# VH-VL binders against q8wyp3r787to878, part 17

Target 1, 92 residues: q8wyp3r787to878
Amino acid sequence: FQNYLRVAFQEVNSGCTGKTLLVRPYITTEDVCQICAEKFKVGDPEEYSLFLFVDETWQQLAEDTYPQKIKAELHSRPQPHIFHFVYKRIKN
Below, E stands for the ipSAE of ESMFold2; O stands for the ipSAE of OpenDDE; V2 stands for 0.75 times the mean of E and O plus 0.25 times the DockQ between their complexes.

## First folded at step 7 (VH-VL; framework fv_romlusevimab)

Design v04 (at its last look DockQ between E and O 0.84; V2 from the best seeds 0.00; counts 0 for: pae E 5.1 > 2)
Fold by OpenDDE, look of step 8:
Structure v04 (fold): chain C 92 residues (1-92), chain A 118 residues (1-118), chain B 108 residues (1-108)
Amino acid sequence: as target 1 above (92 residues)
Amino acid sequence: QVQLVQSGSELKKPGASVKVSCKASGYTFTKYAMNWVRQAPGQGLEWMGWINTNTGNPTYAQGFTGRFVFSLDTSVSTASLQISSLKAEDTAVYYCARDWSYYGMDVWGQGTTVTVSS
Amino acid sequence: SYVLTQPPSVSVAPGKTARITCGGNNIGYKSVYWYQQKPGQAPVLVIYYDSDRPSGIPERFSGSNSGNTATLTISGVEAGDEADYYCQVWDSSSWHYVFGGGTKLTVL
């Protein structure tokens, strides 16, 4: 796996900003979220989660999943799609 | 709605050829790879390979080279499997299945039964 | 080549919990997909990426994947759950999809 992960930060009515995170293989989504909370200066991280955006669909990633695994596998598919990891508020 | 509709059952003699079609609808055909899966009677699922629906480049699994040809007609959103020099061992149900990457093979055709008998 | 191993059959009484295993070397580092196939029908995706459910699949269906074993769990088994179940992985090393041998689930 590559040791970097591109994550976009999405806020309501404020657009998106992106950061490249240096992360180890098999870092959990929970850990990535903690890094995101720090990097994007989020005050209420409990209301945020990491999402996978691919082919106009959103998938909230469980805390015990591995974003780096997801990234690596998606790149190796027969006909890869463009995808994004997005740190944003959880819908109520 | 997204669906794959395959051509009807086929009865062939050994040595003949068959072409199974898989027509896609409800989505952008050229955006997702198409898989082919074989299932012999009473046996499990066997991946035959896939075709890149954008480039038209096929990739065949081991054991499915030579007599098996994947092709496309993008004008009608159709993928096809041709089997030449048919053998009795080719008797099986053949499925096309859309490859949606993270979401797996989420849409399958109804299957096409190919029977090879003398 | 990568190999997935499933038990050939599993039997459960209605209302009980069925567990179908899928063994593979370091399968926990792969994404496992599960398909349900009823007699005379095409396979239906019931679990994607280890534990996620497609729309329309009951919550009774769940998946887990760790170490060398992936597991499909069906709680509150119903007669309609009787089917063959196949696990699947994408092997990025060989660029092959690999299916398990399938497990016949019988509802007693």
Scores: ipSAE 0.760, ipTM 0.936, lowest interface PAE 0.7, mean pLDDT 95
Fold by ESMFold2, look of step 7:
Structure v04 (fold): chain C 92 residues (1-92), chain A 118 residues (1-118), chain B 108 residues (1-108)
Amino acid sequence: as target 1 above (92 residues)
Amino acid sequence: QVQLVQSGSELKKPGASVKVSCKASGYTFTKYAMNWVRQAPGQGLEWMGWINTNTGNPTYAQGFTGRFVFSLDTSVSTASLQISSLKAEDTAVYYCARDWSYYGMDVWGQGTTVTVSS
Amino acid sequence: SYVLTQPPSVSVAPGKTARITCGGNNIGYKSVYWYQQKPGQAPVLVIYYDSDRPSGIPERFSGSNSGNTATLTISGVEAGDEADYYCQVWDSSSWHYVFGGGTKLTVL
């Protein structure tokens, strides 16, 4: 179960669905987006990105960031917050 | 609006104690840790540690594990720093800063100057 | 404990680009935050998570982090950018925040 990343998929005509991805610890956001495009079968992957939702705030993640690093750092903080990685349209 | 308002400056003699307060407003106090940061005159920032505002558990940086005590009064959304057995070297500005996790120390108090002089 | 190294000072002409470095072993694996402090004032967060700007920080402030060096870049430097700048990381192995020693930016 090590090397897993939970990602929610948000689409206009549906709510969120989630998948647990098997990933390496140092996978980039770009690579996660590629996996998500395939797993969620999106036809226009350039219109999507990976986002972090934390404390009711959305942050689009740059392609050269590391979601597993973000997850580990958020869990190690003194008051960990509930957060989600969400694959969704850039404009929403 | 999120604000941290600190107590006023203090002039103390060596050996005395001081308590610096930091009152939070505009957010849920117990959701975010509170950092304490020291800056001696003409010097850089030193992280002193933080306190978990939900549990009251403090974490102190090395060098601050003795005479320095973090505490809370959650009923008035206030974090406090107490320094006992004051030394001249404790002369500094003391800041509280909210730990907004992903966003770092996003809101700082105005600072409290503690001056320790004979 | 983890150490961050900054140059003590950087001088730049108005309108030019300032680059302030923050050195640390494998700092590219850490998330870097930058704070601006003007004389007599509390620090202000200007960059979080290596390269992101809080609301109200102009786009001429940017950050990068790779290898052993993080860099704060200020393009089109103005006199109002004169300040001390501190880098900071969270070191999860020690459960400590670590600040660099600070860099005084002088706009000549």
Scores: ipSAE 0.231, ipTM 0.807, lowest interface PAE 4.6, mean pLDDT 89
ESMFold2 (binder alone), look of step 7: mean pLDDT 94; pTM 0.956
OpenDDE, look of step 7: ipSAE 0.745; ipTM 0.931
ESMFold2, look of step 8: ipSAE 0.154; ipTM 0.793
ESMFold2 (binder alone), look of step 8: mean pLDDT 94; pTM 0.957

Design v05 (at its last look DockQ between E and O 0.80; V2 from the best seeds 0.00; counts 0 for: pae E 5.0 > 2)
Fold by OpenDDE, look of step 7:
Structure v05 (fold): chain C 92 residues (1-92), chain A 118 residues (1-118), chain B 108 residues (1-108)
Amino acid sequence: as target 1 above (92 residues)
Amino acid sequence: QVQLVQSGSELKKPGASVKVSCKASGYTFTKYAMNWVRQAPGQGLEWMGWINTNTGNPTYAQGFTGRFVFSLDTSVSTASLQISSLKAEDTAVYYCARDWAYYAMDVWGQGTTVTVSS
Amino acid sequence: SYVLTQPPSVSVAPGKTARITCGGNNIGSYSVHWYQQKPGQAPVLVIYWDSKRPSGIPERFSGSNSGNTATLTISGVEAGDEADYYCQVWDSSSYHYVFGGGTKLTVL
């Protein structure tokens, strides 16, 4: 598998923009969030997290998870759904 | 609500065939794969495989090839398991379980007891 | 094939905390799910993705996974928690679901 991860950046009232990030399999969600903060020029990264959107459901990824492993597992499903990794503000 | 309802218990002789049905409701049947799980008396859960409910393509776990056939009737949102040439060791409860997007089986049928006895 | 190992039984007094382990080689790299099965009933998903609770599952059910061991923790154990518990992983390498052998939880 390729070491890339497509992540969408969701901003309030500004829609979503996507970037393809270089993410190795062993990189944690916490580290991916740091990459996202840098790439999307987020000034308050502590208020953001990485989410998985699949089957009309949002799932916040724990910091110690591995997005590339999650991606690989999703691709291995018998009937894969369209899914998105989304970097967005944590709901307060 | 989302639910799976299976057919009733079966009593068969060795060498006979049985077909267990699993009817889905409360969701789009062809959107989620269906798993089959076997549980022999007093034993643990054993994954038998799954079927793609959109394409009808089955995948069988090791040990469940040959006599076991997964099938669909999408017109009535039903998955079926057929076991041919039944043996005594096929005596078990058989479950259907929806394959959830988050890599788990989130909805289960109530189970179907199949007893094979001479 | 990938193998998950559970203790065959665990006993706890009411109100105490039960811990059920699931061992597997580098299981921390997998997503572990847990199912509860009461006598004569179908299994019920109680934990998914190591620590996530489905709707309707009490907060006293929690999960963790690291290294070679995943753990289902049930705090404030009640008589109704008496059941068999199974851990599970999806092994993408072999394209198989794998269940543990199951653990009988007895409430004393």
Scores: ipSAE 0.437, ipTM 0.861, lowest interface PAE 1.4, mean pLDDT 93
Fold by ESMFold2, look of step 7:
Structure v05 (fold): chain C 92 residues (1-92), chain A 118 residues (1-118), chain B 108 residues (1-108)
Amino acid sequence: as target 1 above (92 residues)
Amino acid sequence: QVQLVQSGSELKKPGASVKVSCKASGYTFTKYAMNWVRQAPGQGLEWMGWINTNTGNPTYAQGFTGRFVFSLDTSVSTASLQISSLKAEDTAVYYCARDWAYYAMDVWGQGTTVTVSS
Amino acid sequence: SYVLTQPPSVSVAPGKTARITCGGNNIGSYSVHWYQQKPGQAPVLVIYWDSKRPSGIPERFSGSNSGNTATLTISGVEAGDEADYYCQVWDSSSYHYVFGGGTKLTVL
């Protein structure tokens, strides 16, 4: 099934911009990072990762995790929290 | 410091009612759902349901849709569990636990022992 | 409803590694959380999201989840690790939190 994933790109010299990605339901974090590196045109993709921001906390997502599964779990709660997936530098 | 403090232990007779309170501090009470978990003597953990602390809407696990009522007093950051028509099998420790955004219960109250005996 | 199966007990010698399993049909598609409960105390979250540690949990505690089995691993086991351990998931089809039956860890 086709699905959508909103990812913000955070860069030091230009606030935060976002793109909505059309992705397969079982795409890995590694694959999302690869797509983001291409779409946001980063020259040093090894310095970036996908992060989850929820409940005022940041979590770096391991490459073998599934962002669409995380999104679905966060949405299934009767009392959901606002969350963001963010492609940003690991050393920030 | 995030903390949940429950009311003291209760000794009740069959047919009575009890109300267990859970006072939250150190965080925005209405931001996180509150879970209730039961543990009968020598048994495992049993999820009873939760209450949405922003809307007041409860969700009860199967088997807890009758004599068990979740409620709130948001003015004092308190969630409560009321059990009516108490039976001997209601003897247990009752916990409140904060529902964390990661589908875990990250902060637990100390537990309230309810003993139902003739 | 979705069922999580844990062994009722595990015994390990001090300093060795304990592995506590949590079985479930396709549990690898769930985010698994683990709680430690010492006698007379409330449960404490020790692992969330399969493998992440809350603040204050020693690195000796780790977790994994794939296929039909999630595993809590405690390396360098100490006497203070004796407790009951519960796995837990959110089952979105039933809108229930589901706990495993618990595993009693005994150190010698």
Scores: ipSAE 0.205, ipTM 0.802, lowest interface PAE 5.0, mean pLDDT 89
ESMFold2 (binder alone), look of step 7: mean pLDDT 95; pTM 0.960

Design v06 (at its last look DockQ between E and O 0.08; V2 from the best seeds 0.00; counts 0 for: pae E 10.8 > 2, placed apart)
Fold by ESMFold2, look of step 7:
Structure v06 (fold): chain C 92 residues (1-92), chain A 118 residues (1-118), chain B 108 residues (1-108)
Amino acid sequence: as target 1 above (92 residues)
Amino acid sequence: QVQLVQSGSELKKPGASVKVSCKASGYTFTRYAMNWVRQAPGQGLEWMGWINTYTGNPTYAQGFTGRFVFSLDTSVSTASLQISSLKAEDTAVYYCARDWHYYGMDVWGQGTTVTVSS
Amino acid sequence: SYVLTQPPSVSVAPGKTARITCGGNNIGSKSVHWYQQKPGQAPVLVIYYDSDRPSGIPERFSGSNSGNTATLTISGVEAGDEADYYCQVWDYSSWHYVFGGGTKLTVL
C-alpha cells in the first residue's frame, strides 16, 4: 500500500498512460515528479507537476508534500474516495 | 437528523488541562472524519486538524502538533480534544465539525469556550 | 502553506447584491467552500464545491471560482444576512484545510 503509487500521465493529444510506481512511504512530490519524468519519458520536465484529481477538482501538489500521506488520508475515510494522482503540464 | 453536541464551557488556570467532547448523532460516526477548529476572541477560524473516526488516526495542523490531542470513543460516537499545559493564548471557542470528504465541514457543534486566566 | 485573502468588511444596502471575494494563487483549480457565521453562533456551510448550495440555503446565495478569485454573491441582501463569511479550501500541498481571514458583511 505504502510502497506503491499509481500515477496517470495526461498529455494533450496523446491520451492517458498509467504506471504503478514502487516508492518509499515518505517520498516527496518532487521525487515523484523526477520518477515520472523518467518513466513517462518527458523531455521538458520543468513544465510538468504532480496533481491530485478528486471529485472533479484539480490541485497542484507542492514539491515538499507527501503523496503517500495524501493517499493514506483519502483511504482513511469510511466512504470510498475516487481520486487520481496525475502527472501533467502546469500550463495547457 | 445530524447533530454534534459539545461539552460545556470551561474556565481554567494556566498549566491546567481541558478536555472538550463532541458527541455525534443521526449518522454513521465512522464514515466521516471529525475536524477541530479554533476561533480566538475577535479572530477568524483556524483549522487545528482532524481525526479519522474509523481508524482513530489523527492529523494535526503545523501549529497544533504538541499540546493538542484528538481522540475517539466510537462506542458512544464521541470525538474529544485534549489541551494540556494551558496557556492564555489557548483562550478561544473550539468547534468540532464533520468533514464532508474535503468538501468542507457540513455539520458543526455549537462550540465550547475555553477561557484561560490567572 | 496556502493563503486565502478576504476583504475585512463589505457594506451593502438592503435589497442590493453583496459580493465577497476570496483571493488565492490559482484558487480556480480548487474547490472553494463558504461559511456564514452569525454573532455567537457556529459557522454554517452555505456554498460548497465553488457554487453548490446545501439543502436549505436560498438560491440568492451563489458562488463562482475562476483564476485567482472566488466570489460569494448574495442577491437581495436582507438584515438576516449580516454575518462573518469565510472561504475555505482543502490544500493538498500542505495537507490542510485553509480558511480565509473572514469578511464582515454589514447591511446598512
Scores: ipSAE 0.011, ipTM 0.592, lowest interface PAE 10.8, mean pLDDT 85
Fold by OpenDDE, look of step 7:
Structure v06 (fold): chain C 92 residues (1-92), chain A 118 residues (1-118), chain B 108 residues (1-108)
Amino acid sequence: as target 1 above (92 residues)
Amino acid sequence: QVQLVQSGSELKKPGASVKVSCKASGYTFTRYAMNWVRQAPGQGLEWMGWINTYTGNPTYAQGFTGRFVFSLDTSVSTASLQISSLKAEDTAVYYCARDWHYYGMDVWGQGTTVTVSS
Amino acid sequence: SYVLTQPPSVSVAPGKTARITCGGNNIGSKSVHWYQQKPGQAPVLVIYYDSDRPSGIPERFSGSNSGNTATLTISGVEAGDEADYYCQVWDYSSWHYVFGGGTKLTVL
């Protein structure tokens, strides 16, 4: 698999934009969030997290998970599902 | 609630065939792959393969090609395992298990005991 | 083929902590799942993706995975925890699910 990760930035009332990030296999979700904060110029990154949208459900990824690992596993499944990594605000 | 219900126990002679069914309920059957797992008496779990419930395309693990056939009846949300030319070593409990969000097997059938004896 | 190695048995006194290991070459790079199976019953998923718990699984169950060893930890062990436990990985190379040999946990 290539060392890229497509991440969508979801901002309320601003639509959704996407960027392709260079992410090595063993980069944690925490680190990916830092990359996202920089790339999307987020001023309050503590209110954001990385989510996985798959099977019409949202999953907040724990900081110590590996998005590229998750991506690789999703691609190896017998039934391809549409999935998205989304950087967005945490619900409160 | 999400559940898998399998057909009842089977007693067969060597050389015969058996078909184990696995009926799903509580979720969209065609959205999740179905796994088959074998467990011989007193032994561990052994992955037999899985079937794509949308396309019907089966994938068999090594050692489970030829006599083992995965099939579907999507109209009744049912996956089936057929074993032909049964041997004594096929005596085992057979499980169906849903592949959950690509993170393992979250729901299992209750198992079907297949006994092959002369 | 990829191989997972578990100890055949582990014994623990009630209230103590049980640790069940699962060895595999560079298993830390894989996602490890754990299943509990009691006599005469189907397996139950207790840990997925190394350390995450399905709904309904007590916090007493935890998992870790690093290097060549994954570990299922059961704190405050109860009599009801007596069961066989299996680790599992998805092997990208062979395109197979692989189970460990299983570990019999006995509560003394």
Scores: ipSAE 0.027, ipTM 0.756, lowest interface PAE 3.5, mean pLDDT 91
ESMFold2 (binder alone), look of step 7: mean pLDDT 95; pTM 0.961

## First folded at step 8 (VH-VL; framework fv_romlusevimab)

Design w01 (at its last look DockQ between E and O 0.81; V2 from the best seeds 0.00; counts 0 for: pae E 5.7 > 2)
Fold by ESMFold2, look of step 8:
Structure w01 (fold): chain C 92 residues (1-92), chain A 118 residues (1-118), chain B 108 residues (1-108)
Amino acid sequence: as target 1 above (92 residues)
Amino acid sequence: QVQLVQSGSELKKPGASVKVSCKASGYTFTKYAMNWVRQAPGQGLEWMGWINTNTGNPTYAQGFTGRFVFSLDTSVSTASLQISSLKAEDTAVYYCARDWSYYGMDVWGQGTTVTVSS
Amino acid sequence: SYVLTQPPSVSVAPGKTARITCGGNNIGYKNVYWYQQKPGQAPVLVIYYDSDRPSGIPERFSGSNSGNTATLTISGVEAGDEADYYCQVWDSSSWHYVFGGGTKLTVL
């Protein structure tokens, strides 16, 4: 069955633009970044990564992690927190 | 800055009760659940459950229902574990640990040794 | 309920690489945490979400997780790394945390 992942795109001096990606449950962060580079039309994809914003902190996600696994686990926690996946520049 | 300070060690007889306290500082207490973890002498870590610090609703792991009660006093940022009808097998170090969702149990109390002996 | 299996001990020479395994059915679908516990001390989180390090944990600590095995890797092992190491997962189906039985790392 189909699944989705909401990703915000953050660019310097730009507002946040979001897209819902249709992805499989075991897609890697690396593959999500590739999809984001195409969807958001970035010319320098090596300067971007996928980040998680949760509990007022930012965490750059390693390329061999699974965003859908992170999403599912955060939703299941007894005190769930609002979180966002954000595609943004690493050196920002 | 963030820390959990537990009450001192306890020596008890079988059948008595004990209350272990865990005072939090340096963060918004009600934002994060509080875990309780037991470690019997020479044994590994055993998750006892946690308490939702916003609602006061506890969740107990299997084997910790009945005699074990988690509670809160949010006015002083304190979580407590009460053990009633103490048995010799309750002898252990008891830890509180903050649950920071994505980051796991990121801050631990120093532990409270409860010794139950006749 | 969900079970994590660790070897009871691992020995490694100073300067070499230690690998501590954590076995679980489809553990690659879970996020694995690792804790270090030195004698008489509280546990310290050293790896979260399979491979990430908290601030202050040396880069020689690393983690991986795939299939039925998660691994804590400590490169350039030092005497100060002697400790018990526990893997832990959140099992969303039971709403329980689960710890492995622990592995004693000896540096010899």
Scores: ipSAE 0.092, ipTM 0.765, lowest interface PAE 5.7, mean pLDDT 88
Fold by OpenDDE, look of step 8:
Structure w01 (fold): chain C 92 residues (1-92), chain A 118 residues (1-118), chain B 108 residues (1-108)
Amino acid sequence: as target 1 above (92 residues)
Amino acid sequence: QVQLVQSGSELKKPGASVKVSCKASGYTFTKYAMNWVRQAPGQGLEWMGWINTNTGNPTYAQGFTGRFVFSLDTSVSTASLQISSLKAEDTAVYYCARDWSYYGMDVWGQGTTVTVSS
Amino acid sequence: SYVLTQPPSVSVAPGKTARITCGGNNIGYKNVYWYQQKPGQAPVLVIYYDSDRPSGIPERFSGSNSGNTATLTISGVEAGDEADYYCQVWDSSSWHYVFGGGTKLTVL
């Protein structure tokens, strides 16, 4: 696995920004979210989560998953699709 | 709705050829790779390989080189499997299955039974 | 070549919990997919990426993957769950999909 993860920060009515995070291969989604909360200066991180956006679909990642594992898998598919990791508010 | 519809069952003699078609609908055909899976009677699923529906480049699994050919007709969103020099051992149900990367083989054709008998 | 090992059969009474295992070397570092196949039908994806469920798949179906074993768990088994179940991985090193041998689940 590579030691970086590109994450986009999506805010309602404020556009989208992105950052490249330096992370270890088996960092959890929970840990990535903590990094995101710090990097994007989110005051209420409990309302945010990490999402995978791929092929016009959204997938909220569970806290104990590994984004780097997901990234590696998606790149090694027969016909890869463009995907994004997005840090955004949880719907509700 | 997304679906794959395969051609009908085939009965062939040894040495003959067969072409199984898989027509896709409900999505952009050239956006997802197409897998082929074989299942002999009473046996498990066996991956035969896949074809890149954008480039047309096929990749064959071990044991499926030579007599097996994957092809495309993108104008009608159809993938095809051709088997030449048929053998009795080729008797099986053949499936096409869309490869949706993270989401796996999420859509399957109904299968095509190919029977090779003298 | 990478190999996945499944028990050939599992039997459970209605309402009980069925567990189907899929063994593979360091399978926990791979993404496991599960397919259900009923007699005379095409396989149906029931679990993707270890533990995620496609739309329409009941919550009774769950998956886990760690170490050398992936597990498909079916709680509250119903007669309609009787089928063959296959685990699958993508081997990125060989660019090969690998299926397990399949497990026949019988509902007693």
Scores: ipSAE 0.645, ipTM 0.912, lowest interface PAE 0.9, mean pLDDT 95
ESMFold2 (binder alone), look of step 8: mean pLDDT 94; pTM 0.956

Design w02 (at its last look DockQ between E and O 0.83; V2 from the best seeds 0.00; counts 0 for: pae E 6.5 > 2)
Fold by OpenDDE, look of step 8:
Structure w02 (fold): chain C 92 residues (1-92), chain A 118 residues (1-118), chain B 108 residues (1-108)
Amino acid sequence: as target 1 above (92 residues)
Amino acid sequence: QVQLVQSGSELKKPGASVKVSCKASGYTFTKYAMNWVRQAPGQGLEWMGWINTNTGNPTYAQGFTGRFVFSLDTSVSTASLQISSLKAEDTAVYYCARDWMYYGMDVWGQGTTVTVSS
Amino acid sequence: SYVLTQPPSVSVAPGKTARITCGGNNIGYKNVYWYQQKPGQAPVLVIYYDSNRPSGIPERFSGSNSGNTATLTISGVEAGDEADYYCQVWDSSSWHYVFGGGTKLTVL
């Protein structure tokens, strides 16, 4: 696994920004979210989560999943699509 | 709606050839790899390989090289499996299944029964 | 080659919980998919990436994966759940999809 993860920050009324996070291979989604909250200066992190976005499909990642594992497998696919990890508010 | 429709059942003699087609609809055909899966009577699912629907490059699983050929006709969003020099042990249901990366084989054809009998 | 091992059959009474296991060396580090196949029908994806349900799959279906065992759990089993269930992984090392041998779930 690579030791970096690109994450986009999405806000409803603002543009999307991205950061490259230096993370260990088996860091959890929960930990990534904490890093994102800090990096993007989010005041209410409990309302945010990490999502996988691919081909206009959104998947909220459970806290105990491994984004780096996901990234590694997706890159190993024979016909990969462009995908993004997105830190955004949870839909209510 | 996303759908895969396969050609009808086939009855062949040993040594003959068969071509099974899989027509896709409801999505961009060339964006998703296509898997082929074999299931002999009363047996489990067996992955045969897949084809890149953009480049046309096939990858065959072990045991499915030589007599098995994956091909495409992108003009009609169709993937095909050709089996040559058919043997009795080739008797099975053959499935095409769309590969959706993270989401696995999320769409399957209805299957095509190929019976090889003398 | 990577190998997945499933029990050949599991029986459960209606309303009870069925658990179908899928064994594999360090399978917890892989992503497991589960397919349901009813007699005379094509397989249907019921769990993807260990524990996620596709749209239309009842919440009664759940998946877990850790260590050397992945598990498909079906709570409140119904007669309609009687089917063959297959686990699957993508083996990036060999560039192969690998299916388990399948488990026949019988609803008593």
Scores: ipSAE 0.480, ipTM 0.876, lowest interface PAE 1.0, mean pLDDT 94
Fold by ESMFold2, look of step 8:
Structure w02 (fold): chain C 92 residues (1-92), chain A 118 residues (1-118), chain B 108 residues (1-108)
Amino acid sequence: as target 1 above (92 residues)
Amino acid sequence: QVQLVQSGSELKKPGASVKVSCKASGYTFTKYAMNWVRQAPGQGLEWMGWINTNTGNPTYAQGFTGRFVFSLDTSVSTASLQISSLKAEDTAVYYCARDWMYYGMDVWGQGTTVTVSS
Amino acid sequence: SYVLTQPPSVSVAPGKTARITCGGNNIGYKNVYWYQQKPGQAPVLVIYYDSNRPSGIPERFSGSNSGNTATLTISGVEAGDEADYYCQVWDSSSWHYVFGGGTKLTVL
């Protein structure tokens, strides 16, 4: 079966839009970025990356990481925090 | 400045009890779980468990489900470890450590030495 | 009960590269943390999630994790790196943090 990953898209002069992506459990950050570039129709995908926002901090995810693994570990902690995966420009 | 300050060293006899306190400052205490870690003389680090600082619910590692009790006083941002019915093998340094989820145990207290001898 | 295995000691000459291993069954599927502990001091986090450095940790500290082995690598070793080093994982099946037994790094 398919798995799900919620990703917000953040762009200048636009609100933050959330989408739930249908992804395989071992999808890489690089592959998620490719899916996001297509779904959000960005023309310059090399200027975007996937970020983790947790505890008011931003962390750019390396291309060889696994967002579903990160999500699973964050959900399994006894004192969870609200977190978001955000597709956004690297420079802002 | 994030800081964990533990109570002073304790010398106890077998059968007594001890309470180790860990006072947090520089961050919102209830947002991060608090770990307890033991290090017996000449030995490695041993995770004892943690306490959810928002709910007060503890989780104890295997082997620490009896004489060891985690507690909180959130009004003074303090976590405590109580050890009852002390045994000689409880002689160790006890650390508190903040659990910053993704980053692991990112801030540690200075440690409290508990010595149990007759 | 998940087990992490570390060599008890590693010796390295100043300026050379130290490699400290952490063995575990399929550890490459886990996220590995590394802690440095100097004598009489509390541990300090030096690597999280296999290969990331917290702020203030020099670039000569690096980590890798694949298969059954995670490795902490310290290049250009200095006398101040002499310490015990512990690997650690979160084991989701037992809901436990697990530490390795520790490795004493000696700089000779």
Scores: ipSAE 0.045, ipTM 0.741, lowest interface PAE 6.5, mean pLDDT 88
ESMFold2 (binder alone), look of step 8: mean pLDDT 94; pTM 0.955

